# Designs tried in a protein design chat: VH-VL binders against Mitochondrial distribution and morphology protein 38 (MDM38). Part 12

Target 1, 223 residues: Mitochondrial distribution and morphology protein 38 (MDM38), of Saccharomyces cerevisiae (q08179r182to404)
Amino acid sequence: KLIEIRKKTSEFLHETLEESNLITYNTIENAEKKQKFLNFFRKLYSAKEGKIMTFQHDEISAIAQMFKNDSVLDNLSRPQLAAMSKFMSLRPFGNDNMLRYQIRSKLKDIMNDDKTIDYEGVESLSQEELYQACVSRGMKAYGVSKEDLVDNLKVWLELRLRQKIPSVLMVLSSTFTFGGLPKENYSKAFSPLAEKKETKSKYDDLLDLYYDGILQVLSSIPD
Key: E = the ipSAE of ESMFold2; O = the ipSAE of OpenDDE; V2 = 0.75 times the mean of E and O plus 0.25 times the DockQ between their complexes.

## First folded at step 4 (VH-VL; framework fv_necitumumab)

Design K1 (from B3 with light chain S92Y; at its last look DockQ between E and O 0.41; V2 from the best seeds 0.62)
Fold by ESMFold2-Fast, scan of step 5:
Structure K1 (fold): chain C 223 residues (1-223), chain A 122 residues (1-122), chain B 107 residues (1-107)
Amino acid sequence: as target 1 above (223 residues)
Amino acid sequence: QVQLQESGPGLVKPSQTLSLTCTVSGGSISSGDYYWSWIRQPPGKGLEWIGYIYYSGSTDYNPSLKSRVTMSVDTSKNQFSLKVNSVTAADTAVYYCARDRITIYGVAFDYWGQGTLVTVSS
Amino acid sequence: EIVMTQSPATLSLSPGERATLSCRASQSVSDYLAWYQQKPGQAPRLLIYDASNRATGIPARFSGSGSGTDFTLTISSLEPEDFAVYYCQQRYNWPLTFGGGTKAEIK
């Protein structure tokens, strides 16, 4: 049932995210950072127009880091907030501000939990604890081995704690794994440079998947 | 219509500090779309970017000049200023202030002051 | 820093002729390139931004092209007021850098 709910809410968010201005960048203080932002988005728009472009993980992280949870949530519509709440296994209620509060509280709980898990080590968790942690973060968990759940959490912690990717973007990224295939143009153009042999670990595959998801979220921002 | 105007001494002695001010009219310095830059041009030579300031006070400088340059902004007067310490004859140039537009609609110095010649001589 | 090289240093042409000015970057600057015109005793004036967009008030005879490392400013038919020095500037990386300039002079 959870899988069905996540698929439906992911499809809705995927279809409507382009209608949202997730952030306002009109006050970037550092000109070099603003230049990198503009370059990144011009590259994205070229990709959406059919030109083949490649994106490095570090450039995706640099742009993603410029987002803040509160700013993103402030720019999501009520239906999008309700969909996000349902995706996160919350019961949506109240007005827009109450939905934002509910999501903020959940994200803060996850952030505190992230730090605790990182400190004690992912391997310290039981299979039931690993399952719950992955479910709470919007990850694939049903029918997944303990080893794969561990890899999923380690990728999340790398992106959240080391790469400083906002948790709201991580959650939105996760919706692209449940909402079906990305649009044809996105799948052809959005590719991290893969200059390695056929020896990728599952961890590396998951890392690529999250970066691709983040890239798709960023590509939904209007010109 | 936006106008920028430089002001300051035309002659500075070697080892002294060169101080220039740019006054902006017809537009506000307190805008997130714009950065405010200084550019110089030695007589008969090309253009060299010195640095910029954002209305919040955030600055970046050309690494070649960073140890000698300071910029400041006064949003109440709609002005920003440049100080170059320990000047030598190599600092003799026409100094321009410019508005630096960095937006999705274009990236360039879209308005320039008329320039002020500063001669470093004993 | 990114080095910008303009060629030729001087371009001698007659009014009515087509002018082609080149600008090369030592590394890719994407499309973040601007062109400025400077007349003797005057401040530089923005002509082209983002490699190919004409600034407000700039006549249609001015056009810019190129991307990456190689850029061109074209004046389709020179007017007397077009004889000036032209500078390219990369806007991709910091510090911002300018080319050495191309002087368009009457033959």
Scores: ipSAE 0.274, ipTM 0.701, lowest interface PAE 4.3, mean pLDDT 84
Fold by ESMFold2, look of step 4:
Structure K1 (fold): chain C 223 residues (1-223), chain A 122 residues (1-122), chain B 107 residues (1-107)
Amino acid sequence: as target 1 above (223 residues)
Amino acid sequence: QVQLQESGPGLVKPSQTLSLTCTVSGGSISSGDYYWSWIRQPPGKGLEWIGYIYYSGSTDYNPSLKSRVTMSVDTSKNQFSLKVNSVTAADTAVYYCARDRITIYGVAFDYWGQGTLVTVSS
Amino acid sequence: EIVMTQSPATLSLSPGERATLSCRASQSVSDYLAWYQQKPGQAPRLLIYDASNRATGIPARFSGSGSGTDFTLTISSLEPEDFAVYYCQQRYNWPLTFGGGTKAEIK
């Protein structure tokens, strides 16, 4: 069943991401980006020493935007590519380049679908359409109300289209939100604007959750 | 011991170009860890960041000055330079060059030159 | 551009007293904040980076705290050499910006 396949593949991806070289920081010439990258990594290192560290959403977004889909895919091992393919409901076959092509093509299809959904409005989708959209993006959709599916998809669209988080990172972060965050999660995302509210909305809580997922992907990268 | 030393004319006429050079000794300007900045301080006032240059030539300038400022680097002489075009009396200040250290060990302006006063006066 | 506001403008104290200097940002700068000391006729000297980390060679009487928009530099027991102007600087977004300064004066 899809749930079991996704649980197995998310566990594999979570365990192996720490050994992947997803980006090299020494090519960054822009001082603002380099500082943000290095400060982020330094805080994560401190967090792994037993202190819970918090990160602002826009801080996380800045780091995520430094990644490129092709660069990330080029640095995944074949077992990781196969696991990602299975998580995305693709049948892995062929050599590494064929796997990368399949994943890249699926990510492009999701991006085009994101643009269409955003233009038409998330509320215009039926329960079945919402279910399929959420499932294809790696979200839990079984037993979830239409109202919650709408909120989940709205958060996805905010991150992908407005915050411009690379789609490969979005899918990888879904492995953490689908399979549950690690027990020893020392990092938390927050929004300064939401912290000023008396009552946070479900949308704000979901946004925190998705940023936590992105944070987990980023925190799995050794320097 | 890294040292930074500003040099250039102390007196510049209005509408002319202010030109300063910072000479780095005791260390190499060609390092990925460091960004080379200019900061100015009008007499009796606070500090204003002007911009930086990386040893490759990449720059970023304070938007308030960007239209009038250019920076350059000469790695063979271990120097970087600032030009401010079309100066007015408002550009009278002590000009500092500074090393911006951006590493996993921390980020800060860790070394500053002694500063050079540039007066814009007819 | 992120505006940094320091208060008070002048702090008149005697050696041995505790000094508390405030710095406020116009929007959240997380913990991307540095403090500098400037004595007359000298270039600024780094005291604190990352809001709370003392730079190498800075005496333990200097400490920084805060995050987001509100930051504090504390000097636990003023020494005669500590009477100077203090600047905060945000490094969260470029352009880098400094506060207007707080002058610590001998009463």
Scores: ipSAE 0.616, ipTM 0.882, lowest interface PAE 1.2, mean pLDDT 84
Fold by OpenDDE, look of step 4:
Structure K1 (fold): chain C 223 residues (1-223), chain A 122 residues (1-122), chain B 107 residues (1-107)
Amino acid sequence: as target 1 above (223 residues)
Amino acid sequence: QVQLQESGPGLVKPSQTLSLTCTVSGGSISSGDYYWSWIRQPPGKGLEWIGYIYYSGSTDYNPSLKSRVTMSVDTSKNQFSLKVNSVTAADTAVYYCARDRITIYGVAFDYWGQGTLVTVSS
Amino acid sequence: EIVMTQSPATLSLSPGERATLSCRASQSVSDYLAWYQQKPGQAPRLLIYDASNRATGIPARFSGSGSGTDFTLTISSLEPEDFAVYYCQQRYNWPLTFGGGTKAEIK
């Protein structure tokens, strides 16, 4: 039941994100950055048209870093805010500003917690702490082994703290990563991330999945 | 219709500073879609991109000239300027100001000034 | 920087003939390529942007093709006013760079 709810929420979020503008690229002051941004989305558009396009992790990260939490939140629609709230285990009540405030507050907590966890080490967390940490970040946690929770959180920390992916995008990507969204035909158009190491660890697989999720979020940005 | 016009001295002595101004008419510099650029062309040679300035004052210069180039923008006058320090004979060129359009609808220098010849001579 | 190489350096043709100009990039520039026309004593004029799109007011006889590293500007039938120097420019990476130009001259 929870998996189904998450799936439906992810699907709904996906649909609603397609109608929202998450970033105003015309405000990018650096021409090279703007060009990179445009290039990335041109590739996305091509992929949507059925062309096989490949995206590298660094490319995805570079684009993702251009987004700001506040800017993204300010541009989310009511349905998107509601979906995000549910996915973050928040109660979606009140007006849009209230939802944004709640989400922002939760994200701040997560951001602070990430720093603490990173400092203390993910392995130092109890099963319950790992569970709560994963749930708060929109990850599948129920029925997941401690080892897998650790790996999931490590991937999160890598992307959030090392790759500096905005937390809003990370939470949104979790909806795609763990929501069981059928890899729509778009994901097939996204040729396997070029960084297919021959011997992929479970960690690497999770990392790939997360990047795929981020890519999906970014692909939902309207033209 | 957008028009660009270069202005400045046509003769500069070696080691001095070349200063040019581009005046834009028929459109505002204060647009997020455009990067206001300088390009030069030595006599009988090709084109070299010098750099750009955004309406906010953000700049980027060709690495080959970065140490000697400074650009500025005056949105109130709808102008942007180029300074090249410590000029040599190698800096003799026709200097063009141009509008660099970077949008989802296309990227290119879509409008150019007529250019102004700057000769570096003693 | 990305090096743009144009060929031939000079193209001698007669009015009415087809002109084919080549531009090669040292690395892939995707479709971020522009073509400019420059007549003597004039500023460059934008012809083609994004490899294949004609700029506003550009006659249909001008067409651009290519992607990645190899690009072509085609003038289907040369008019007297088309004899000029043509430059390609990559827009993929900074610094922006131009080709050395192809001079179309009357035979």
Scores: ipSAE 0.759, ipTM 0.937, lowest interface PAE 0.6, mean pLDDT 89
ESMFold2 (binder alone), look of step 4: mean pLDDT 92; pTM 0.941

Design K2 (from K1 with heavy chain V107I; at its last look DockQ between E and O 0.33; V2 from the best seeds 0.57)
Fold by ESMFold2, look of step 4:
Structure K2 (fold): chain C 223 residues (1-223), chain A 122 residues (1-122), chain B 107 residues (1-107)
Amino acid sequence: as target 1 above (223 residues)
Amino acid sequence: QVQLQESGPGLVKPSQTLSLTCTVSGGSISSGDYYWSWIRQPPGKGLEWIGYIYYSGSTDYNPSLKSRVTMSVDTSKNQFSLKVNSVTAADTAVYYCARDRITIYGIAFDYWGQGTLVTVSS
Amino acid sequence: EIVMTQSPATLSLSPGERATLSCRASQSVSDYLAWYQQKPGQAPRLLIYDASNRATGIPARFSGSGSGTDFTLTISSLEPEDFAVYYCQQRYNWPLTFGGGTKAEIK
């Protein structure tokens, strides 16, 4: 079953991500980007030492935007590429370059679909269309209400289209949100605006959850 | 010990161009760790960040001044410069050059020049 | 643009007293905050970076705290040389902005 396959591949990816260099650091000339990058790694080091560190959504977005899809895929091992392919409901075949191509093609298809859904509005989708859109993006969709599926897809679109989180990072973060975040989590994402509300909406809670997933991917990268 | 020193005319006429140079000694301007900034302080008032230049020539300016500001760097002289076009009395201030350290060891303006007063007056 | 508001505008205290200076940001700046000291006729001097870290050579009586929107500079026991103007600076978003300053003066 798809749920079981995704659970198994998520677990494999989670345990092996620290072995991969998913971001290639080049000399950054822009001061604002340089500062955000350096401060993020300082906070990650503190979290790895067991200090509880919090990250604002826009801090996470700024770092996530520095990832390059091709660089990430080039640094994944064949077993990782195969696991990612299976998580994405692809049939892995061929050499490493063929696996990377298959993943890139799927990511492009999802991005094109994201743009179409955003233009027409998430609420214009039927329950069947909404279910398939969520499943194809690595979200839990079986047994989930239409209202909840709408909220999940809206969060995806916000992150992918408005926050410009790279597609490869979105899929990797889905493995964390699909399989559940570590119970012992020293790194947490938050929104200062949502923290001012007396009661957070379900959308706000989902946004925190998905940012926590992105944070887990970024936290998995070696120093 | 790194030192920064501003130089340039202390008096500029309205509508003219204010031009200042900062000379760096005791360290190299050609470093990836540092961004070279100008900050100004009108007499008796607070501080306003004008912008920075990186040794490669890459710049970013305060939007409030961007249309009138240009910075340049001369790595062979270990200097960076500020030009403010079309000045008015509102541009009268003490102008500081400063080193912006952006490293894992800390992020702040860690060295400042002594400052130079530029008065815009007829 | 992130507006930094410092209070009080003037702090009148005696040597040996504890000084507490406040800095508030118009939106969250995480811990991207620096504190500077400026004496008359001098350039600002870095005291605190990243909200709470003392710069090299800064006495232990200076400490910074806070995160997000509310920050505090504390001088545990004022020395005569500490009577100056203090500025906070956010570094979260460009343009970089400074607070209006708090003048610590001898009573």
Scores: ipSAE 0.550, ipTM 0.855, lowest interface PAE 1.3, mean pLDDT 85
Fold by OpenDDE, look of step 4:
Structure K2 (fold): chain C 223 residues (1-223), chain A 122 residues (1-122), chain B 107 residues (1-107)
Amino acid sequence: as target 1 above (223 residues)
Amino acid sequence: QVQLQESGPGLVKPSQTLSLTCTVSGGSISSGDYYWSWIRQPPGKGLEWIGYIYYSGSTDYNPSLKSRVTMSVDTSKNQFSLKVNSVTAADTAVYYCARDRITIYGIAFDYWGQGTLVTVSS
Amino acid sequence: EIVMTQSPATLSLSPGERATLSCRASQSVSDYLAWYQQKPGQAPRLLIYDASNRATGIPARFSGSGSGTDFTLTISSLEPEDFAVYYCQQRYNWPLTFGGGTKAEIK
């Protein structure tokens, strides 16, 4: 039941994100950055047209870093805000500003928690703490082993703190990563990711999955 | 129709500073779509990109000239300017100001000034 | 920086003939390539942007093709006013760079 709910939520988010601009690229002051941004999305468009395009993790990260939490939240529609709230275990009540406030507040908590977890070490967390940490970040946590939860959080921290991916995008990515969206339709267009290691660890697989999710989020930005 | 016009001295002495101004008419500099650029062309040679300035004042310069180049923008006058310090004979060129359009609808220098010849001579 | 190489340096043709100009990049520039025409004593004029799109007011006889590292500007039938210098420019990376130009001259 929870998996189905998450799947439906991720699908809904996917559909709703297609209708909103997460960023106005015309506000980019640096021409090179703007060019990179345009290049990335042109590549995405090509992928949508059925061309097999390969994206590298660094490329995805570079584009993702151009987004800001506040800017993204301000540009989300009501359905998107509601879906995001549900995915974050928030109650989607009130007007759009209230939803944004709740989401923003939760994201701030997560951001602070990330710093704490990173400092103390993911392995220092109890099973319950790991569970709550994963749930709050939109990750699948129920029925997941402690080891897998640890790996999930490590990947999260890598992307959030080292790669500086905005937390809003990370949460949205989690909807694609753990929401059970059929990989077939989008993965064929975006695969293979350039950074395929010959011997992939479970951690590496999760990392790839998250990047794929981020890519999917970014691909939902309308032209 | 957007028009660009370069203005400034046509003769500069070695080691002095070359100063040019580009006046834009028929459109506002204060647009997020455009990067206001300078390009030069030595006599009988090709084109060299010097740099750009955004309406907010953000700049980027060619690494080959970065140490000597400064650009400024005056949105109230709809103008942007170029300064090149410590000029030599190698800086003798026709200097063009141009509008660099970077949008989903196209990426190129779509409008150019007529250019102004600057000669560096003692 | 990305080096743009144009060939030939000079193209001697007669009016009515087909002109083919080549531009090669030292690395892939995707479709971020522009072509400019420059007549003597004039500023460059945008002909083609994004490798294959004609700028506003550019005659249909001008066409651009290519992607990656190899690009071509084609003038299907040369008019007298088409005898000029043509430059390609990569828009992929900074600093922006131009080719050395191809001079189309009357045979």
Scores: ipSAE 0.759, ipTM 0.937, lowest interface PAE 0.6, mean pLDDT 89
ESMFold2 (binder alone), look of step 4: mean pLDDT 92; pTM 0.942

Design K3 (from K1 with heavy chain I104F; at its last look DockQ between E and O 0.49; V2 from the best seeds 0.61)
Fold by ESMFold2, look of step 4:
Structure K3 (fold): chain C 223 residues (1-223), chain A 122 residues (1-122), chain B 107 residues (1-107)
Amino acid sequence: as target 1 above (223 residues)
Amino acid sequence: QVQLQESGPGLVKPSQTLSLTCTVSGGSISSGDYYWSWIRQPPGKGLEWIGYIYYSGSTDYNPSLKSRVTMSVDTSKNQFSLKVNSVTAADTAVYYCARDRITFYGVAFDYWGQGTLVTVSS
Amino acid sequence: EIVMTQSPATLSLSPGERATLSCRASQSVSDYLAWYQQKPGQAPRLLIYDASNRATGIPARFSGSGSGTDFTLTISSLEPEDFAVYYCQQRYNWPLTFGGGTKAEIK
């Protein structure tokens, strides 16, 4: 039931994100940030059929860090806010400002919980605590082993706390990562460039998957 | 044609402050596309980026020099300036001012001043 | 900070020969790499930006290639006026850093 609700809201969010203006470069004064923004979109717009443009993880992280939760939420329409709320297992109430408040409040709670979990260690969570932590973050948790839930949450903590990717982008990325839609509906013009290692763990594979989701969100910005 | 020209004293005593001004002609420094940088080159050696200033006054400096460097801009005179405090012989170099173009169509230092040699000696 | 290493330090060739200059970064800089030419007593001049794009007014004999950590500047047929020092510069992360230079000498 929850899976079906998330699938439908993910479909709506994917279709409407390309219409939203999440950020503009005209207000950037910092040279490094401005250049990284311009280079990212120059590379994105140079994509051609049959050629996949690749982006390094730290390149993706740098662009993601330029977004603020409030700026992203302020640029979402009410139907988008309602869909995001449903994806996060919130009950949408009231006008646009109330929806934004509900989402901000939930994201703040998640961030505080992230810090606590990181300090205590992911392995210290009970099965139920682990399940609820993953569900609240938009991750697939139904039918997933405890070991895999631990890995999923560790990747989330790495991206949120170490890479400092904004919570709103993390949730939106989850719609691409865990939304239940076929990968055929995603853009194929670009992908993250994974680090080369002799042996890749399930953690490393999942990290690449999350960066792909973030890249899909970032690529939906107009202009 | 845009031209950049460095000016300032060519000799500075150790422990004093090196002060240089770059005058821009044939174009305005009050443009969102451009960042105004200082780069130095010790005699016979390579190039070191010092930092930039934006026309609003926003700056960023190379961490290796950050504690000793200050930049400023005077848009009414179409000028930007560099100060390096507490200089030593290691600060002897040719100092270049340069325009850093950061646009959708390309990014690079596209215009440079002729350079001015500053010697730090007692 | 990202360290840029250029090789060779000196390249001695005759006019008409092909020159190949190498630049290696200590970590990936994607395609965000510029090449500059500096003649004695002069300021550097932009040759190549974004690894492979010639700046306005730069002759077609100059070309750049590479991505990630390994980059090459090629001069297809060396002319006497190409005697200079060549610097690569990464523009991936600040501080912006330059390579140590390759001096091209005409035999």
Scores: ipSAE 0.551, ipTM 0.843, lowest interface PAE 1.8, mean pLDDT 83
Fold by OpenDDE, look of step 4:
Structure K3 (fold): chain C 223 residues (1-223), chain A 122 residues (1-122), chain B 107 residues (1-107)
Amino acid sequence: as target 1 above (223 residues)
Amino acid sequence: QVQLQESGPGLVKPSQTLSLTCTVSGGSISSGDYYWSWIRQPPGKGLEWIGYIYYSGSTDYNPSLKSRVTMSVDTSKNQFSLKVNSVTAADTAVYYCARDRITFYGVAFDYWGQGTLVTVSS
Amino acid sequence: EIVMTQSPATLSLSPGERATLSCRASQSVSDYLAWYQQKPGQAPRLLIYDASNRATGIPARFSGSGSGTDFTLTISSLEPEDFAVYYCQQRYNWPLTFGGGTKAEIK
């Protein structure tokens, strides 16, 4: 039941994200940044047209870093806000501003928690703490081993704190990462990610999956 | 049709400051799609990008000239300017202002001024 | 900075002939390459942007091809007015850089 809910939520988010502009590229003042941004989305467009395009993690991170939590939240539609709230285990009640406030508040808590977890170490957390941490971040946690939960959080922290991916994008990407969305034909166009290590660990696989999710979120931004 | 026109002194003494202004007509500089640029060409040589200024005042300069170059923009006059400090004979060139279009549909210097020759001489 | 190398430095051809100009980048610039034409005493004019797109008003005899590091400007049949200097420019990274130019001259 939870998997089905996540799947449906992911599908809904996917559909609704296509209707919103998360960022206006014309707000980018620096020419180089703007061009990088445009290049990325041109590449995405090509991928959508069926061309096999490869994206590197650093490329995805660079683009993702251009987004701001507040800006993204301000540009989400009501359905998107509602879906995001649900995915974050929030009650989607009230007007759009209330939803944004709730999401923002939750994200702030998560951001603070990330710093704490990173400082104390993910491995220091109990099973219950790991479970709650993963759930709050939109990760699949039910029926997942402690080891896998640890890996999931490590990947989260890497992306959030080291790669400085906005938390809003991370939560949205979790919908694609853990929602069991069939890799639409478009996802094949995005793979393989250029950073294929010869020996991939479970951690590496999860990292790749998250980047794919981020890419999927970014691909939902209309041209 | 967008037009760019350079103006300024054609002769500058060594160690002085070269100052040029580009006047844009037929369109507003206050657009997010354009980066207003300066490019120079020494006599008989190739093209060198100097830098750009955005309508908001954001700038980026060629590292080779960064220490000596300053650009400004006046949106009310639809003009942008270039200053090059401590000029030498090596700064003798035709100076062009150009519009750099950076959009999803294409990127290039799509409009150029006619250029103005600046000679650095004693 | 990305170094752009154009070849040949000079191309001597007759009207009606096909001209092929080469531009090489020191690193990949994807399709972020533009071609400009410059006639004596004039400003450069945009010919091709994004490696293969003709600018507005540019005759069909001009075509651009290539990606990554190797690019080509082709003039299918040279007209008298096509004898000029041609520059390629990379737009992938800043600072923006131009090639040294190819002079197309009449044989």
Scores: ipSAE 0.764, ipTM 0.939, lowest interface PAE 0.6, mean pLDDT 89
ESMFold2 (binder alone), look of step 4: mean pLDDT 92; pTM 0.941

